# VHH binders against o67189, part 7

Target 1, 350 residues: o67189
Amino acid sequence: METTIFQFQKTFFTKPPKERVFVLHGEEQYLIRTFLSKLKEKYGENYTVLWGDEISEEEFYTALSETSIFGGSKEKAVVIYNFGDFLKKLGRKKKEKERLIKVLRNVKSNYVFIVYDAKLQKQELSSEPLKSVASFGGIVVANRLSKERIKQLVLKKFKEKGINVENDALEYLLQLTGYNLMELKLEVEKLIDYASEKKILTLDEVKRVAFSVSENVNVFEFVDLLLLKDYEKALKVLDSLISFGIHPLQIMKILSSYALKLYTLKRLEEKGEDLNKAMESVGIKNNFLKMKFKSYLKANSKEDLKNLILSLQRIDAFSKLYFQDTVQLLRDFLTSRLEREVVKNTSHGG

## First folded at step 1 (VHH)

Design c5 (framework vhh_7uia_1)
Fold by ESMFold2-Fast, scan of step 1:
Structure c5 (fold): chain B 350 residues (1-350), chain A 122 residues (1-122)
Amino acid sequence: as target 1 above (350 residues)
Amino acid sequence: QLQLVETGGGLVKPGGSLRLSCVVSGFTFSRYWMAWVRQAPGKELEWVSSISGSGGSTYYEDSVKGRFTISTDNAKNTLYLQMSSLKPEDTAVYYCAKGRVTYWHKSAFDIWGQGTQVTVSS
């Protein structure tokens, strides 16, 4: 059987399938995680995880056939990660693969889920042992969702809690996360908690909540403010990020990545390369990020970006060589930039 | 809230020993692969060692095999790296990292600690 993760999730918990072995694969890994979370909730102590790189062959085969001894003859949900590494342990011998296929075909007491961290290609699915699994079990695919489908899923989650979200607020949330379902889940949960008694969510509220508490979104806000040279607000955001437990190395890594990409784009632009193609070559494919990167390129000269990169390298070196606080070094950098802007503004007025 | 705190670094002479510790909070320690990675000044991050959540499987970079031992105390949520026969080339900042165990994690090392400096010199 071949089906989508949506159909499988809908039917598995209401009308359990006759098939006992399933392959879960696809681009939308969040949907697979959601299914497995519900599975763990249902099976409790009968939810078992196996790692193919750690487990022996005999332990593996035993785990697939054994039922839970606690609670009598109750079935287990057996979830297998790193299945490819288990296959490597079996070697290239046809007889060992045939034994594995026979064991999988004969699972009757449990449900077995083989989880892949990416979408499997037709060649992999048509090769053993997955070819045989497709015949006696199921292949469940978590395909990439359209932007419209993601928008509908977000709206549904708010409606389930009786929360009305303004169109501008919703579009901001979707664009800021780049339609990433994992980040959207985190943001939606925080916004639901915030709005629990208000029942209406505005753009200003979404901006405030995302700005003050979200790890990934707020690091982006900090980088955005810094690259647009709003150093005063960047300092306030930095303090918030650190107070909520965001590690300084994570901030430095993201900032350095952005600075290097921008410098590369400046170099390609001066050589007459198409900016849109250049941005895609450095991994900027999201329309929202493309717009932001255009703003950053306008706000920063090639020399500005070179000086930023050198400053970040010095912060990294000083924190490691002299045991100085990375946060304090970053604050000193921002404060220095703010003081230079104050001097410029004062000279214009005087 | 997720936090990693590395300690135990310092100055040591060649041939000496150090034990690094990483105290973990905010997640179920025994369910994740844990790793030690290091970065020497001006160099790339280098993976040093990994241990499974059960503690049953350990892996080492070739240059440290037989000299370093990775271990966990799940009751204390603590990861250790016992380093012996230290060499000047082991000089680096050592970081505690959460290794990937589930397929919905994009990065192999999605959590970084503050780091602890190890300096091996006479």
Scores: ipSAE 0.000, ipTM 0.190, lowest interface PAE 15.8, mean pLDDT 76

Design c6 (framework vhh_7nfr_2)
Fold by ESMFold2-Fast, scan of step 1:
Structure c6 (fold): chain B 350 residues (1-350), chain A 123 residues (1-123)
Amino acid sequence: as target 1 above (350 residues)
Amino acid sequence: QVQLQESGGGLVQPGGSLRLSCAASGFTFSSYGMSWVRQAPGEGREWVSSISTSGRSTYYADSVKGRFTIARDNVKNTLYLLMDSLKSDDTAVYYCARTVKYTFYGRSYFDYWGQGTQVTVSS
């Protein structure tokens, strides 16, 4: 079977599927995490995590054997991360792949969830062992949600708590987070706590609360600090985002989008275009975002923005072509910038 | 050929200190993050610490925070782990690993491993 994470999450806990092995993949990683959190809640101590990069072949097959002399008779949920690394460990031997497929096909008492941290391409899904898993198990995709669907999900969360949110306040929040579900979760939770008594959220209240750096950590704060050249605070916020499980690709996406918009604005300004009209042309319509982008333009020269774009392209290329750690590459970039800033500041005596 | 060779392990009393080294060869050491991973007898591998390409950024498992320090020397192509206030549960084979990938769940991928060096903490 093939289904979406949204449909799968809705049905799994009420009408459990006959299939026992599932691949979870896709662009909206937040939805996969939400499903796994509910799964962990339901299974408790019967929720088992396997790391494909650490586990030996024999330990893997023992964990999936569903037999234990001292173990319980209750169904378990087995979640497998870094499955691709386990496949590399098995090597190119056809017999090893056949054994793996047979073990997965014969899962009857437990549920097995193979989790990918990105959207799988058609080629990988059509290759073994995933081709066979698609036949006897399920492929569950967390597709990118439309802006309208994200808006409705946010609105529903406020309504569930009896909170009335002004339309302008909601639009501001959505644009501030770039429709990122993980950022929206953090901001919505903070706003729900803030509005717990009054049960209303105005635009001014959302601007004050959602912008508070000291009260919440989100990708916008990281991007803001980086573009304002506060690299020391940016490094600390990056660590917090990673601790909260924000995917590095989500951070890179938002940062790259902002860098490209800023570079475009610099070029339009050079051509004599009105800055306010230029910002609207690149999708910046909110007064708060216009104010922030003005501060970013003031803090960064055209050359600074060009170098940022080139560095981000290099980080993306190295993570994809050379399997370099995106977080470490980004931290090294920030650390290099911080070091240059320190040298510059200590040189102001001559 | 990528080679990672650990040294500096041994027997130490609880509360003692050890300094592990990892000599790297066959690749541009300064272009890769590096990590220490340990494996206790009869247990799975446990990530201990990681260090960025420049050495400026360091990460630690909660079990070793405040007691262990990871460092690197890019001129000597050497990775270090300084272990203070050692406990009996730190007993394990310690592996040097080259770090090449980060996963959604805050884990780094390791493509090459050393042979390991035994650390035994006992009284």
Scores: ipSAE 0.000, ipTM 0.161, lowest interface PAE 15.5, mean pLDDT 79

Design d1 (framework vhh_etentamig_d1)
Fold by ESMFold2-Fast, scan of step 1:
Structure d1 (fold): chain B 350 residues (1-350), chain A 121 residues (1-121)
Amino acid sequence: as target 1 above (350 residues)
Amino acid sequence: EVQLLESGGGLVQPGGSLRLSCAASGFTFSDYAMSWVRQAPGKGPEWVSGISGSGDSTYYADSVKGRFTISRDNSKNTLYLQMNSLRAEDTAVYYCARDEGYYDEWSFDYRGQGTLVTVSS
């Protein structure tokens, strides 16, 4: 079967399906985690987690077929993470994939959930072993909720606690978390606790709570500081992001995207194009992000943005071609920019 | 502006029946799954029943299976809950909810004012 996490959750807990093997994937990971939490509550000690990168082939097949040893045979809920890594261990031989498919097809005593931490593309779903799983089991997708829906959910949470949140504060919170429901839940709970007596939440307060209480700083904060030329703070935020496990490639991708969009906007502005329409053409549609991009355009010349793009391309090339550390190259870039900014600010004295 | 308006609640004796209605406006009703959620005094919310946007699929909490029937009329933008064989433990405020995700308090938007159902002799 092919269904949404929304329909599957309703089906599984009210009228359990005949199918025994399911793939859970999608952009809205919070909904998958919520389902798995309910599953763990229902199955208790019969809830088993397997890590595809750690488990041997033999152990994997045994775990899928075994029932509870204690108190007779009871069905288990078997949850598999890092399934892609397990597939790599099986290698490229057709016979190994056929064996895996046969084992999955013959699961009768347990429910098996293969969990992906991202949305699978049509090509991957059409390839073995997932193609066969779709035929005898189920593919369950956790589709992304609309930005408007997420905004309304957050507003409702504050309203239920009697907290009035300023529009700019709300937009900042949504952008800071990238509309991620898991992060929003955690941040909203912190902000509710903070504002429990005052019953009002301003932009400055959201920035303060996110900065001082959150152990990880969002990549958006790093990009914002860099584009506003606060290189000293940007260096500190970069170190924090890396220490808490944010991948350097993710930082580079977001930075490169923003730099390219800004350069395009600068060029369109010089041609006399309407800035608001130009921003929408590059995907900048909400008023808060438009305000931020206007600030970035004021802080950076066309030459500044060109130099940023070229520097980011060099960092990418050096990390790939010469095996240089991406983080160190970013630090070197920021340090160089900080030195130039100090010189520039002192040269206009008098 | 999205609005949900519940009606049909009241006082009934155990074993009796009630039909709840929810009038929806401000959105394309058939694009959304809808749910009924109840909250008894001093307790947390409990999901009761859900229906797909088309009306082809219906779902029920174990506590109400066989007694409650959810339905919808997309031409009238109206959701219904037929409640039969009512028990004292069904006493609660019943809310109509637009359901876009897995049920918990974060999954529902534009819950209406609610309608009180009291099951008592």
Scores: ipSAE 0.000, ipTM 0.158, lowest interface PAE 12.0, mean pLDDT 78

Design d2 (framework vhh_surovatamig_d1)
Fold by ESMFold2-Fast, scan of step 1:
Structure d2 (fold): chain B 350 residues (1-350), chain A 121 residues (1-121)
Amino acid sequence: as target 1 above (350 residues)
Amino acid sequence: EVQLVESGGGLVQPGGSLRLSCAASGFTFSDYWMSWVRQAPGKGLEWVATIKQDGSEKDYVDSVKGRFTISRDNAKKSLYLQMNSLRAEDTAVYYCAKDYEDYWGEDFDYRGQGTLVTVSS
């Protein structure tokens, strides 16, 4: 089946499809991450993440067919990232590609999600193994929303809280974020908190609060410091954000989004693809933000980003499954990273 | 507080018709896509139909296409589902739902008690 992420998200959790294998791709990566977040909530411990550059062929096939034996035979959601690198390991051998297609076609007990971090070209979708997946499974595309739909979404969020936003304030917010859904979510939530009593937002207030000159309450400052490995300052900014009412889950969502974008860009950079074009494909169009992302890529290896993603997933799981404090788990993570950097710097000198 | 009050359910014979209504309050109804979702006994929630803010776009689950029609009256803050050629498999509690395409990660929000539709001979 071929469908949009919107149609797929509407039906998957209420009327699960007969198909068991899905490809998730598209320009609007935030929508894919939103879907995967809900998937992780539903499956809990039965949500499994695989990395195509790391996993062996036999381990992959085992993961697709194996059901949980610890709580009985339970259905799993298996998510694979970096599937292109897995395909490279199989090489151009026809027999191995045919075996992969057969294994995917015969998945009956679990759901398998093959996640791409960019929009797939028509040539890739019409080539094996994706051509076969389209026939027995599903291709799910996360297309970029129109500017008008994004504007209506933002207006709805303010109206849900009874907040009247001036037209010039709204246009400023949309233009400044470049219609980026993740950035808009953060700024809208911050503005809603600010206007909770007054119920009115003017251009001056949006200019002051959104992307505020007080970077001490800015989630993007925290993300910047963490990605540049300044964990000591990141800890201080985290405490500031929490004291000003920024929800820990909001911080986690931004970190997860940025880590996945960076992992995508790092992979494309290693393949020799044009970095500026790659950044545009993941929604990074602003020259300032492009410069920041280039510095993050220089500061982090592909392995660093993979480990960050895994750590963030563990924090999310422990807070939800074991009801542990997300803030404390995040502080523990940063403290561990700080201790690692101290050891690293001591061994190298500096 | 968002409130959705469903009505119009009842007992009907196979092949019969029912019209469900939903009265909305606590939000600006005309600003939201609206949906109908249902839950059959012993099964999970199933999306049935959705309608754009101005009524210009509608979508349905395959099993009800050609039989059900979703509509809205923004002046009355009401959502409707006309159900024709009813089948035993349509037996469920029906809920109306707000903002089904919430890109912040909220796919739907139903607040009503629902309305029971029973299709039997």
Scores: ipSAE 0.015, ipTM 0.213, lowest interface PAE 8.2, mean pLDDT 79

Design d3 (framework vhh_7uia_1)
Fold by ESMFold2-Fast, scan of step 1:
Structure d3 (fold): chain B 350 residues (1-350), chain A 121 residues (1-121)
Amino acid sequence: as target 1 above (350 residues)
Amino acid sequence: QLQLVETGGGLVKPGGSLRLSCVVSGFTFDDYAMAWVRQAPGKELEWVSSISSSGSTIYYEDSVKGRFTISTDNAKNTLYLQMSSLKPEDTAVYYCARGEDWDYEYGMDVWGQGTQVTVSS
């Protein structure tokens, strides 16, 4: 079947389709992410994310057929990113592609969603394995919204909250984001929070708030905030990174690497080793990175770093062994750390 | 902020009637399509009925046509589902749902807590 994301989201959550495998593609990525957000909410622990660049062939095939052990062996929603990279690992042999197509055709216990981060061309859709998926599954397209429709959606969102936005402020926001609905959602939500009491947004305010809290896709900003114990901002940046399609395992990998280096440096510092020499021994040679790592060492005890490492290991294990959402486990960790810091600060001042 | 609260469920005998209500806050019906969706024990979500933002377009699932009526009272911010000639197979948790706030229509993005309807003798 071939359908729009609009029709598909209506039917899937109200009158689920008989097809089990779907390709989600299109120019309006925000609509795909919104669908996946609702899917995650519906399936909870039975929502599974696979990354085609990291998963093995056998793990992939197993994940498509195995039901969740949570909620009494219920079906899973299996979401696949970077499917093109998985296809590269299969190579170009006809037999490997035929096996993949056969496995996809025989999915009966789960729903499988193959997500592309752009609109696929007719040539890509008419090539295997997508050509076969179109016959036994569904191709779901998120077509672009017009600039006028996007403008009206943004105005409607502010109106719902009783916020008056000036025309020049609105135009600035639309131009700043390039009419990107995903970026607009994040910026509009920040501006709504900012203007929650005042109920007015001027050009000066949009310029200040958008720039001071600008959304970027830099994983290192998240790591920096977490290691400096600004857990509240870290949670907000995490949501932005995931919304922009940053792989949770990439976040985990960078954070784990930093935590291990910091723990090593903390031990060497306690032994009286030269800190600059120690940092160079773990690959930190740039003066700006050395300054950052000195700040992290000052903000974290050896016990803090040990607990971070153990928590990250637990998140990784629970994500892989128990099919739990890595992002939710990471949010739970950050929320726990935020509560701990609040208790520490209030007990000092109470 | 955004809130949907369903009431009116209960135990009823086959052939009986119930009226479900959904009180909304934080938005208006003028801007959103609304729907009733149900989930029977051990079954998937099933769309029951929808009404457009203008109130001019109404749809029903085939199994409830002629038995259920969807309506809105915009002054009271309340969506209704009038159910008559109830059957045991209508037993389900009934949810009030709103069309997606960043989509143009019918993508269900906000849901209520649900209200239980049990039809048995």
Scores: ipSAE 0.007, ipTM 0.187, lowest interface PAE 9.6, mean pLDDT 78

Design d4 (framework vhh_7ocj_1)
Fold by ESMFold2-Fast, scan of step 1:
Structure d4 (fold): chain B 350 residues (1-350), chain A 119 residues (1-119)
Amino acid sequence: as target 1 above (350 residues)
Amino acid sequence: QVQLVESGGGLVQAGGSLRLSCAASGFTFSDYAMGWYRQAPGKQRELVAAIDSGGSTRYGDFVKGRFTISRGNAKNTVYLQMNSLSVEDTAVYYCAADEYFEWDSYDYWGQGTQVTVSS
């Protein structure tokens, strides 16, 4: 069977499926973790975790074959992490994969959940052993939620607690977390605690709470500082993003997207098009982002944006073609810009 | 003012086809999972097909390979294409809309549309 994580979660705990082996994969890892948390609460001591990178082949098969012949053994939930590493351990031999498929197909008394930390592509799902799992078991996908859906979920969470959140405060929160559901959950809970008596959240309050209690800075803050030419703070934020495991390609993708949109907006302004309509044409629809983009347009000339785009293209090319560190190339770019601003600011003062 | 309005039901001969439509209003359609359920007299309501906001689909065992669910976000409509119909497919078909279950617990249901398959 193939289904989504939240439909699976709804049906599994009320009308359990006949299938016994499931693959959980997708972009929204938070949804998978939420399902597994509920699963652990239901199964208690009968919730077992296997780590595919650490477990031996024989230990793995023993864990999946557990049926008590002597006594009232309860149904178990077996959760398998790092299954790809277990497959590498088995190697490319057909007989080893056939044994694995047979063992999985023969699960009758327990539930087995194979958990991936990313979305699987059609080629992976069409290859053994997952091709066979799809036939006798289930493939459960945690699809990325739309930005609008995430926004509505956050609004609902505040509304449940009687908290009125300003539009600018909400948009800032969403951008600060990069629409990451796990980070949003943590920040929303902090903000609910903060606003528990006042029942109102303003932009200033969200900024204060994020500044004072959140150690997670996201790509939006970095891009904002860079586009406003606060290179010293941008360098510090970049280092924090990398320390928290944000991939350099994600930073480059978002920064490049913003630079290209800004350049397009400069060109549309030259043609005499309405700025608000132009912003909507490039996907900038909310008032907070429109205000931010107006600030970026004021801070950057058309030439500044050309030079930024060209610099980002060089960083991308050097990273890909010459295997140079993208983070170091970004640091070098920011440091160079900071040095130019220092020279510029002191040139008239002596 | 949330409304789900089904259409396209009717009488059809075994082996024939029908296409059901469900027009949605009063909520942000593109962000909802949409589903088709059916209920025959004396039986429990069962899932026929579902499609989430990302386009992933799920089908009931009895209809897999015969029915296809799809959505038109621009028209706020979900569709169920029913091929190779049998008398066992005779039921009232209901459209449903589901929110993300971690943070929202409400479901919306349509009034239902009758499908009758003759021998």
Scores: ipSAE 0.000, ipTM 0.189, lowest interface PAE 11.8, mean pLDDT 79

